# Designs tried in a protein design chat: miniprotein binders against b1l550. Part 19

Target 1, 279 residues: b1l550
Amino acid sequence: MRLPEELLERARDIHSEAPSHRIKLDRVGSFGLKVPVEFKGFLLLAEADVWVSLPEGRRGVDLSRQVEAIYELSNPPKDPFSLCREAAISLLEKLNYADSSGVSIRFDAPLQDGESLKYYGVEISSIASDEIINKIRVEILGMTACPCTAELIRAYKSSEIAATHTQRSLGILEVSTKAEHPDPDKLASIIERAMSSPLRTYTKRPDEGGLVIRSLSNARLAEDVVREMIHLFLEEFGHLPEDTHILAAVRSMESVHMHDIYAERSFSLDEIRKEISSH

## First folded at step 3 (miniprotein)

Design K32
Fold by ESMFold2-Fast, scan of step 3:
Structure K32 (fold): chain B 279 residues (1-279), chain A 115 residues (1-115)
Amino acid sequence: as target 1 above (279 residues)
Amino acid sequence: GDSEKYLEEIKKLAEEAQKAFDEGDFERAAYLYLRAAELAWRLLELNPENDEYRYTLAYLLAMLGEALFRAGDEEEARLMFELAVRILERLVRKDPENEEYKRLLEYARRRLAEL
């Protein structure tokens, strides 16, 4: 429902008043908006948050202008990356008192898995100021297997069906960059491959029944998965700007534990390359 | 609790492994000892200050090494004994009067000398 013009005028008058206290606010806006988007041929209903910074001398933001900015750009539905970036820029143009703006869009992305569809979580953001920073977070719930038992079965060519302990794990990749948003399907693929990856890089001779001592010290697969996600990320996205920041994380839900195991690493591309090139 | 569940499974696997070893099925013994060692690593990670769990891990690694050697996998056996020695040296340094730690360390070192 559209509001009468007189109510919009009264709201603008109130927002331009001096505040009770001269304190800057980082994010003020409309959260939880329903926005249609087009993602790789699918029409999806996404949730969007839209905000601007509020200067110390102004009481409030024009919420009606925020909603207008994103909805004007969402009709017809477009890809969520362009929508996110364009809306953040539009907010700064429409709300001259703000020194920064942001748009976040969340949706469940379809991923083809044989003849079925799997869904994974995607959150993208664009934050506009003197420059634009694009952020993407991908979350996938998957299963991991114990690498030590699998290695011994391979080594001895056993016909015994060993019940490997499978663990539910949530894999997370988050990227913040001045370049365009990375393709979420590629990030999703990295997470899934890391969860199912054989520990070949730690096996001296995988075709001769070699055992991996490192796998015995990594009883919790979360640490192995995080390291493999970082390795695979660098192979696929190492071309991004050096100041690109990445968070790689795994939350493992062990079947015999009452609590979860969590492993993460935050880094810039510059930092991680220097670290890997050291002894 | 979680620790009790791990200990019970480790005990069961070690007993099955010993039976397989005594029957000359060294391949199956190695498999079962490795599974027990995996659980002992997890138990130790949950309880990093527990030297009894650390000793249990070292013991299982030494038995895995013996089973691998008897199965003809000398290189893999060497690696398991090397790891057991590393763990046991730390345990003996912390508790030099513990005869159990010293006996297992002597055993693992002798196996390495034969490889």
Scores: ipSAE 0.000, ipTM 0.180, lowest interface PAE 12.6, mean pLDDT 78

Design K33
Fold by OpenDDE base, second read of step 4:
Structure K33 (fold): chain B 279 residues (1-279), chain A 115 residues (1-115)
Amino acid sequence: as target 1 above (279 residues)
Amino acid sequence: GDSEKYLEEIKKLAEEAQKAFDEGDFERAAYLYLRAAELAWRLLELNPENDEYRYTLAYLLAMLGEALFRAGDEERARFAFEEAVLYLELLVRKDPENEEYKRLLEYARRRLAEL
C-alpha cells in the first residue's frame, strides 16, 4: 500500500498553486455566514461576511480557515465591534499570504421607543492591513414633510398650520475611521433628529397625530435632512480623526411620484470643516 | 480522547466538503476532503489495525477523487482513486461479505477507468 503522502503532497493546496493568470484579487471569502453577537444585552443572530486579499501568485484562499476564524471568536458571543476587529486581525494571522482582510456584520439593532422597540439597520465592518479601518453603516426610517407643498397650502388656505404630504424616508450614515466604531445609537439619533419626525412602531391615535404635527412643524427637503445630518454629526463626532470618511444620505419614498427622491454627500472631516469655515 | 477529536474534526470537514460539492464548488470540496483525508491518515497511523478508520480514509479519498475530477484535475483525481482502490482492495480481502466496501471499490474502479 502506498503512503497517501504522495497524493497528499501533490494534492496539497490546490489553492496554493500558481494561477493561470497572475492577478491579485482584492476580496475573496465567505458571505452570508450566520454568527451570534451580543449587542446592548440582546443576543442576536447576525449575518457576516469575511474575506481576505489573494496575491497574484496564489490560485485560491483557504476558505475553511476564514470561517473558523470568525466562529472561534464568536463563541461565546461578543459585541460585534470587537468581533469585527479581532476577526479581521485573526484572518491576517491565519492567512499569512494576505495583505488585507475584512469582516462585515449586519443585523437589525433594537432601539427603545417608549414602551416598545423599534429597529434600525446596522452594518459593522473592519478592514485590516497595515492599519485597521473601522466602518459602520446605520439606516433608519423616519418621516419627512415637504416644505414647498406646505407653503403652497398655507398660502392658499391662510391657515396657521399648513397641511402637506408626509412620507417615509430612509436616512443613512456611513462612517469609516481609524478610530473605534462610532456608537450606532448616536448615529441613529442623528438621523432621526435630522428628519421631520421619527417613526414609532406602536402608536396610538393621539401619537400618530402628534407625529404628523411634528412633521408639519419641521418640514424639510431631503437636501435639508442631509445637511442637518452632517451638522449634527459634526457636533457629536467632530473629535474623530480628520481623515474619517462619512457618507450622509436620505432616500425619500415618494408617495406622489413613482420614483424616490435621493440626496447624499460624501466627505472627509477635514474636507467638510474647510468647506464650512470658508463661509 | 485523541481519536475522538480526530473523528469529530473529520466529520465536520466531510460535511462541509459535501455541502461545497452539492453547491458545485468542487475545488473547495476537494480541499476540504483533502484535509479530512489527512486527519484520517493520521488517525489510521495511530490505529493501523482499525478497519473502520481505513474505510474512512478510503471513502474520503474517493470523494476527493470525485471532487478533483469535477474540478477538472484528472491527474490528481487519478491518484486519489488509485489510493482509495488500494485501501478498499485490502478491506474487501479481509471482509469479502461487506457490501459497503465492495460498492465503494466498484465505484472507485469505475471512476478510475473513466480517467
Scores: ipSAE 0.015, ipTM 0.347, lowest interface PAE 7.3, mean pLDDT 81
Fold by ESMFold2-Fast, scan of step 3:
Structure K33 (fold): chain B 279 residues (1-279), chain A 115 residues (1-115)
Amino acid sequence: as target 1 above (279 residues)
Amino acid sequence: GDSEKYLEEIKKLAEEAQKAFDEGDFERAAYLYLRAAELAWRLLELNPENDEYRYTLAYLLAMLGEALFRAGDEERARFAFEEAVLYLELLVRKDPENEEYKRLLEYARRRLAEL
């Protein structure tokens, strides 16, 4: 449905008027747009948000120009990273009153798991101003071992006595960088490897059996998984600019408590290198 | 006194673990075998010269390894079997005619080679 030019011109006139209050808005746009993307040979239906900043002296944004920017670039379907970046740049060119623009694209990415496919969550964004900042968030659901037996004993509940050694956990890596978006499959691999890594504290001497028992009874804590994710991230993506910002987090969904365990660390690449080298 | 109470608790936990294993609840079996191994380790620490306690610990670690392997935790299964082998190698060296020690050692080594 294309509106006549006369109606579009009237809408633009209203948007250029002075607002009721001279307040800047950070993000004004079209949210929840359905766009097809091509990701590693798969045609996927993604969900997109597009926005621009709105100056204090302008009443509204030209929404038709925002929708036009992403739809023109999405036909034929293309790689979501290029679409995200190109649409953000196009928004600034089309809407010259804006100081910044942004595009966010969300989809479930397929990952081969034996003979079946599993899916993990991807959200990418590009925010354009006088520079471009690319963000990516990967979320993958995995299994981690339950917290140590001592925690279950402290609860003193019959259901907890019957509890399993495994629990569902959500691993999260978020990266903000002036470089191109990191490969989400590599980020997903880091999360999965961190969740599957055993505790490295063990002994090969029979006399030191207590160390092995402690290692085996200490489940992979959310804290352990976060530290391992950071370590693996630095090995894979240590080449990114020093001002790159990372969030690593784990949320463990406890079956025996009415609450989740959550651990996170936010850092810049420069900050974490200095911390590790001091130790 | 206290050693007798530990042995009773170990036996009860091991019996419950075996029942869980037989019912296909490998995660619960691993949990119960781990609890039994913790008690056996404490008993051995209090009595470091007692080879019966050392064998009990080795046995429970081997059963923990099997339960972990069946539950899909191959990495922790490897640690449990490696530790069981170390205790069993010591026991076999001290009593080379003991067929029970040799049988469990061969079992643990076989599982470790599959990991």
Scores: ipSAE 0.006, ipTM 0.405, lowest interface PAE 9.5, mean pLDDT 79

Design L11
Fold by ESMFold2-Fast, scan of step 3:
Structure L11 (fold): chain B 279 residues (1-279), chain A 105 residues (1-105)
Amino acid sequence: as target 1 above (279 residues)
Amino acid sequence: GSVEEYLKEAAEFVLRIIELAFRVLELTEKALKTNDKSLLDEAQQLIRRAEELINKAWELIDKALEANPDHPEARELWELVAELAEIVKYLQKLLEEAYERLTGE
């Protein structure tokens, strides 16, 4: 219809006008877009945010060009990493008044768990300017067992069964790098190995008992889990550029408390290596 | 009795449950190595004793929680007994598998 087309043209014109106040905005864009992605053989429905920086002298951004940039690249569906990087570059090329562009894509990633699947959270971003910065955040649930309870019980010397209470914990690894996005399955594996035990989608009775005994034999504080995640990360991804920035965190949902325990550490690869080598 | 008396007695039962669980593992391993089914019969009796102590521990913890529902130490013991109950169920399964291996047919 003619009227809707004319309204869109008038909206586009106002975006080039001077704003009420000459203030630069860091991120202006379309948030919550639904996009299909192909991830390791799975066709998934992801959620995407696209944005650009807005200079102090311009009132608004052309939202239709932002949507076009990501949708042109999402048909046919492709891997979310390539989509993220290519869309961020395309946004900066299409919106030449912007100093930077960004794309964030989030989805639940399937992970093989015996004969079934479990899921973990993935959010990836690419921010384009004179260089491109790639960011990935992985969140996965696991199990931890508290060593503090041992004091209440009075020490039992058997190393085969160490009794303490268990709780669900959320492990988080976030990586920002000029290199390609790290493999999220490897990040999820690091998180699971740092915990007392992984959670299963389905377990047979013998496997359930083994999981519990493993957890109790591997009692870890939230602080212990974060330190182990950092150690395992450095073993797997220590080859990344020295200015790569990492956040390692765990949130333990304590069953005996109304509150959660949280531990985190942010660092660059050059920073953490200096710290480890100094003691 | 006082809350402290209930929790002390529950903690003693927890220690006994742990000792019984460890002994069940020792007996099961020895039975498989020596092909001696009588050790599995002994392990089965220890599992039943552990189940009795789990129930007694929960009764004491419930009395403590009835007096103070938000008692942190009572909550910690409750969780620990729940974990031990799962371990004892797992040991029962291991014992059943050991019986099958020793009987053959």
Scores: ipSAE 0.000, ipTM 0.180, lowest interface PAE 14.0, mean pLDDT 79

Design L12
Fold by ESMFold2-Fast, scan of step 3:
Structure L12 (fold): chain B 279 residues (1-279), chain A 105 residues (1-105)
Amino acid sequence: as target 1 above (279 residues)
Amino acid sequence: GSVEEYLKEAAEFVLRIIELAFRVLELTEKALKTNDKSLLDEAQQLIRRAEELINKAWELIDKALEANPDHPEARELWEEVAFLAELVKRLQKFLELAYERLTGE
């Protein structure tokens, strides 16, 4: 049996009613949507969140219009950056009571590693209001080796040969800017170059010993990795607007401890340039 | 004292284990480049020697920690030997893969 049109219209009116309490909500939307994206020649299944602000006088948002906004733009699949930005703008156009809208898209990005692929985490967002703020977060695993232990062994024997413990470390770069999203492959490259060595997914010839020896020759504290990431970021992306905000962080999963070591720095481009140029 | 003597000797074994590890990698690389299995046999003997030195280093560190459980240098050497034991174990696995490569797939 087909439902009367009057019944469907009455359901829509619920969202426009006054709420029990007149409180503004910052983010109301559909979270965990599966959406296909095209990324550098790959068709990937991404996870998307879409949201809008809700004024204090309105009971609810039209969730069907939120889903419609992103799905209309995702067929055929397109690059996640354009999808993110265009969907955020579309949400404000479709939901005129909202002061702001946002879209976040998460996926594992493929990165060529010899004849194989490895993957790193990417989350991109676009938040639209009177202006658009684009945000990207890249996370990738690498290897670090402790220089303190290496120096201790060197001191014992006054030898040029050093030893130290190694561990997996998660490098994190997050950028918020009014410009276009930075290229995540470049952010991942910055993180890997700041580490003692990158991690490999697979190679036809094993080089596990080579990776360990390489990391031992390039021992770095988590603090060293964060500083190097910032230095490399400024070389590659120093052209971004001065009010661009960056988070650089490393979580070192210490091999001989039950806990991790964590180091981070948040800054704007204006702030960090003034700091670095000071005597 | 005896603790300082134990730590000096353990540190010497640590450096010797590192030298053996580098030699294992050098021999394995040369074996793969020249298709010479006899170099892998030589590397296997060096791994066995490294395993012996790891056990001896552990024994010396245990003696130092028995005398002073909170000794910072003994604790650091304990961690170093643990790392080297894992490294030697991984080199053994790499050597096994090198044998497979030279015997043909």
Scores: ipSAE 0.000, ipTM 0.101, lowest interface PAE 21.9, mean pLDDT 80

Design L13
Fold by OpenDDE base, second read of step 4:
Structure L13 (fold): chain B 279 residues (1-279), chain A 105 residues (1-105)
Amino acid sequence: as target 1 above (279 residues)
Amino acid sequence: GSVEEYLKEAAEFVLRIIELAFRVLELTEKALKTNDKSLLDEAQQLIRRAEELINKAWELIDKALEANPDHPEARELWERVALLAEWVKILQKELERAYERLTGE
């Protein structure tokens, strides 16, 4: 049912009215939109958030225009990186009262693991204002083995291979940069390599045993994992601008404790380089 | 009808086609996750409907262009419909792949 043009005009007029309280809003938009994206040859349905700033003198945002902006750019489906950037820019052009815009696209990224596919979580974002900032967040599950328990058991049993408890851990890398979005696969790889072992979607018993052995041989605290993530990140992405901001984090789902262990470090490339060089 | 009416109606079809396309994606993904072939069948019906609407949109745009070959809005809509047609083709291929995955054919 097409709303009569008159009703649409009236609705638009309401949005353009002065608000009762003249307060600027940082983010106003539609969250949880579904948009198609093409990622590494896969056509995926992604979840998208789109928003703009709202000046103090305007009552509301034209949400329909926001939705239109991203859908127009989603036909035909394109890579999520370009979609984010282009949509953010388009939002500012279409909503000229806004001084900033943002787009976030979330999906599970397929990652080839032998004959099987595993997935990691990705959120790709772009924020546009006087400049464009590109952001990518990667989340992937892995396995960690606790070195503390291993040492205790070793001391107790005098065995060559100390048994320790293992837990699933969520690794997180978030990168914000004025450069192009970093490769999410590389980020995922960094996280997995920083952990004691990756998780596999399908493991046969022998393969499972191998993963456990690997974990035991590479026992790491959550803190160690974060440090390793940072180290590996610097090796792979040290070429990014100095003002690039990184969040490295790990959430370990502890089997021994009722609570999760969490470790994180937020830093700029410039900051962390200075820190490392001082040692 | 007037050129404006043709273009307005065509634009409505464009929006509907987009909606259908998204629904096809959703159904296809859900089908793969739940191993439910019935959802693929539904998706196939939506693709057919999208194709019908594409044709209708083109017809309307053609009528508009016959009246005014240099109408900028008509050309724009034509391009949009063309892009949607390509999208629908992609969706059809993905649907077929999904069928293969679920049926083992």
Scores: ipSAE 0.006, ipTM 0.219, lowest interface PAE 10.6, mean pLDDT 82
Fold by ESMFold2-Fast, scan of step 3:
Structure L13 (fold): chain B 279 residues (1-279), chain A 105 residues (1-105)
Amino acid sequence: as target 1 above (279 residues)
Amino acid sequence: GSVEEYLKEAAEFVLRIIELAFRVLELTEKALKTNDKSLLDEAQQLIRRAEELINKAWELIDKALEANPDHPEARELWERVALLAEWVKILQKELERAYERLTGE
């Protein structure tokens, strides 16, 4: 005889029904989830997106199963890289109709600078299919200074230090690789070293004059910063697989203009090595 | 009360503990970014509430296990509460580090 449990098993599942149109969707999931992560000894509240591909014959995805999967893996909090990779794999295992899955985690990473604490932006992703692709994007604010004005003043023999305009600039490094995620602190360090001067959010003994003087003595165009970022990246991470893809960019927020200056280069490690070796 | 009633109430406490833990993380991060020690005091109160709910959840799970020692759901909830208890200890340690950083002289 049919038990109530057997009747419940036959309940209508709207998600498994045929859709109005037989069209595949690339990403369907839960976006903007709050998840705890452990990053280099810090517990942080991160924001996560989780998704899967949806085949043309299925109306919807099991969203509740997606949310449970990431929360189960985030308790206790673990490093966001392991969380990304494990959750992406778990989604494919739990949602067998999907051909691919992905997880993206965003947070503000603390960076120690002596006694001061500053923050930079991190977004990491893992996309699982027949292979796993790991992606990381780091954004950090720093200072740049115009070398053209600085050189003109020096040529005129006007001072011991060149006077020029200083600008706030956002440095960006993004890496996509089949290897493990690169260390975001090292990416942040590359960006800061490429700029005229790092920007500090808090200083115990603020020295605004010192920061301005450092920027003026190390004047660089946005284009110079991008090239230096690429050079420093190759020194630190040139060992990554040849098909690793990198985006290096700088957005300079010019105070004298109503618009920003932007410089960017996208490349694979294979591509950039061929270019550099030809010069 | 039934085993089912004990486990349902314990599961509700688990969800509330998770919500409190997320709020503690949010307050601790905000305190460090804004140099506002009062947010750490608020976070400390939430940790104390989480500890109370952990103890209450364990009491309910113990009652369920006394009625049925082999209950799989009760054992799963016990494991989840144990993980949450470890997480709350880590949150307390982070809160103490945040207090130390905000005194930076």
Scores: ipSAE 0.011, ipTM 0.499, lowest interface PAE 9.2, mean pLDDT 80
ESMFold2-Fast, scan of step 6: ipSAE 0.000; ipTM 0.270

Design L21
Fold by ESMFold2-Fast, scan of step 3:
Structure L21 (fold): chain B 279 residues (1-279), chain A 105 residues (1-105)
Amino acid sequence: as target 1 above (279 residues)
Amino acid sequence: GSVEEYLKEALRFVERILELAYRVAELTLKALKTNDKSLLDEAQQLIRRAEELINKAWELIDKALEANPDHPEARELWELVAELAEIVKYLQKLLEEAYERLTGE
């Protein structure tokens, strides 16, 4: 304790000095920290970034106090949402020269898929100032059939196997709100449902023609998937504050083009409600 | 005609459009592999025929929907024809690219 205390005291003295140039910095902190979290019964190793704003008259931040803040709150491991919010608040309390603080936590979330598990990406943050803004981003790889591909046409001749030919697509939902973080499993479900619209059956030729109709009916443009994600988001999360901001996006890997197709829409709940009601 | 008759005839056109679209893809790929530009000319004729059948299918579906706007089979068939129209449009682009590659234009 003796040597570490002496080194910490010296570091604090240096941090309190005037800088070479009187310029404010937006984010200064410890990035890439490994922190255990408990997510829905799973013990996961997450990656965390912690930061504070630095005023123009101060040379540096106390990095040791940043690390201390998150370590104290992560033992025992707790849910990443509470950890994120509580650590951001703690940083402002411990580092009172800062105008704002932030914590970001990234992990791969398990999702039950029948008897197997699949994983999707989650990044959450909490930014504290005179209020707290909570942000969550969910990314999930899914399968979608593109109506523009030659492979869908081949499905008519090549049987059921070719008819189920699909492309990889990345679905993205990002939510920024003054309310608590939305449940990432519900966001992941919205993305998956938008990509995997219910198959429709036409009964004239169920063996061959019906299967082709179902496969083509399951086909979605990136633009269709984004619109459906927004629709489903409003059904599930329309109760959030009106100033909640959402980004919905899809990136599709095209089999015919050498480049990806990308579609997105950003909006506030207030904006989208007015747009929909004016139609 | 009855709604049922309109939809049966439209589905017949859908089946024909799918056959034409498959043939276009096959001819375009074969032309690129064999450097035979005449196969692209044949494919272009088939695209024009598919476009004619798409318009005829939509006319029949529209007649069915005029009689019953909530008819689920008519709505599903309309969506299927719209998807086929996009596929045919894409095949036209591939055909144009194939022409450029074989002619240098």
Scores: ipSAE 0.000, ipTM 0.158, lowest interface PAE 14.7, mean pLDDT 76

Design L22
Fold by OpenDDE base, second read of step 4:
Structure L22 (fold): chain B 279 residues (1-279), chain A 105 residues (1-105)
Amino acid sequence: as target 1 above (279 residues)
Amino acid sequence: GSVEEYLKEALRFVERILELAYRVAELTLKALKTNDKSLLDEAQQLIRRAEELINKAWELIDKALEANPDHPEARELWEEVAFLAELVKRLQKFLELAYERLTGE
């Protein structure tokens, strides 16, 4: 039902009114929109958040215009990186009272693992103001083996390979940069390589054994994983601007303890380079 | 019915197709995460429903275009449905891959 033009006009008038309290809001928008995107040849339906800032003198945001902005750009479907950037810019143009805008697109990215498909979580974002900041967050599950337990067992048993407990760990890389969005597949690869072993979606018994052996041979603390992630990130993405901000984190779902182990480091490329060079 | 009525109804179908497509993707991914094949079955049903709606949308658009071949809105909707048809096709492939992964076929 097309709301009568009169009702739409009235609704718009309400949004343009002065608020009872003149307070600026940082983010006002629609969350959980569904938008089609093309990613690596796959057409995916992604979840999207769109928002703008709201000045102190305006009661509300034209939410319909926000939704329209992203959907217009989503037809035909395009890559999520371009969609985020273009939509963020479009939002500022359409909502001229806003001094900042943002778009986030979330989906599970398919990753080919032999004949099987695995996935990792991706959130692609762009924030527009006087500048455009591109953000990407990648989350992927892997496996870690604890070196502490391994050493304890080795002390008791003179075996070449000490058994240790393994746990599933969630690795997280978040990158914010003025450059183009980093390649999420590369980020996912960094996380997997930093862990003791990747998770396989389908493992036959022999393959499971191999993964366990690999994990045991590469036992790492959560702290080690984060450090390795940072190291690998610098090798792959050291060319990004110095003001690029990175969050590297690991959440290990401990099997021995009731609580999870969490480790993280937030840094800029400039900061971390200085830190490493000082050693 | 009027051309406008056909297009309006077609648009409603397009919206539903989009919703179904999203749900299919969600269910498929959830199935993979939880190793629950039942979710794939549900997703397959939704794909079939989406396909039915695509066909209905096409029929309506065709009727509109027969009445007015140069109707700009009809052409736009046609393109949109075509896109959705391709999307559903890709989702079907994804679903099949998920089945293979979970069933070991």
Scores: ipSAE 0.000, ipTM 0.130, lowest interface PAE 20.1, mean pLDDT 81
Fold by ESMFold2-Fast, scan of step 3:
Structure L22 (fold): chain B 279 residues (1-279), chain A 105 residues (1-105)
Amino acid sequence: as target 1 above (279 residues)
Amino acid sequence: GSVEEYLKEALRFVERILELAYRVAELTLKALKTNDKSLLDEAQQLIRRAEELINKAWELIDKALEANPDHPEARELWEEVAFLAELVKRLQKFLELAYERLTGE
């Protein structure tokens, strides 16, 4: 329903008034907006949050201007990276009282898996102030092969071959950089390779102890997966600025426990290079 | 030279560690099947021997990498021994669970 012009004018006037308390707010905006994006040839419905900083002397933000900023740039649909960056810049231009702005766009990205598609989670952000900082978070649900000793014991007693025990695991890579957003497909690939990379196996004695050896050959601890993700990340993205910050994490849903196993490491490229060179 | 000799000796230890790992798995499974704790004691001794050989393999690979830090085969053997160390660690946990199951404790 359309509001009368007088009500819209009065609303804008109210936002420019002094607040009840002179306190700066870091993020004020429109959250949960539906926005179409074009991602690698796919038209996807994404969810967007847009915000600006609010100075201590101003009562409210112009929410209509925020929504206009992102929707003007989303028609026709464009890639979510350009949309994030351009909308964050546009917000600062349209809302001159703000010191900073941000845009976050979330969607499920299609990934080719043989003859079908699977989906992984992507969240892209751009935060604009004196500089622009681009952030991307990729989450992909995969399988880690972990030996379950209880399963091996049960399978052995039943005289059946025990396959390696497989658990659902969520791999996470988050990158914050002054450079362009890393390609999320490459981040997803890093996570999957860290989870599914085969361990070396000795083939001279396939029959002796083979049940246990086979079950262990593809085994990855959460700690192993995180270290491998970091290794693969540095191989692919070591060229990013030294102040680039990375979070690598995995959450493993162990079937033999009522709780999850979680491992993570946060680092800057400068920090990790010094650590690896000293060890 | 020295690099080639270190890597050949390390590879012999890798083969021996795998033989010990197979024997540990076999003894542990047989112990569970026959309800015989003495086989677990034998498996524990083999794990200790495997741990000794893992350390010796690491030392030889370190010497090879000191001579040539970028040697591909030395790096591959480093990763292989790391896998075997993890394998032996998991076999130790399997052995501990087997002890608990056989003792009812």
Scores: ipSAE 0.000, ipTM 0.149, lowest interface PAE 16.8, mean pLDDT 77

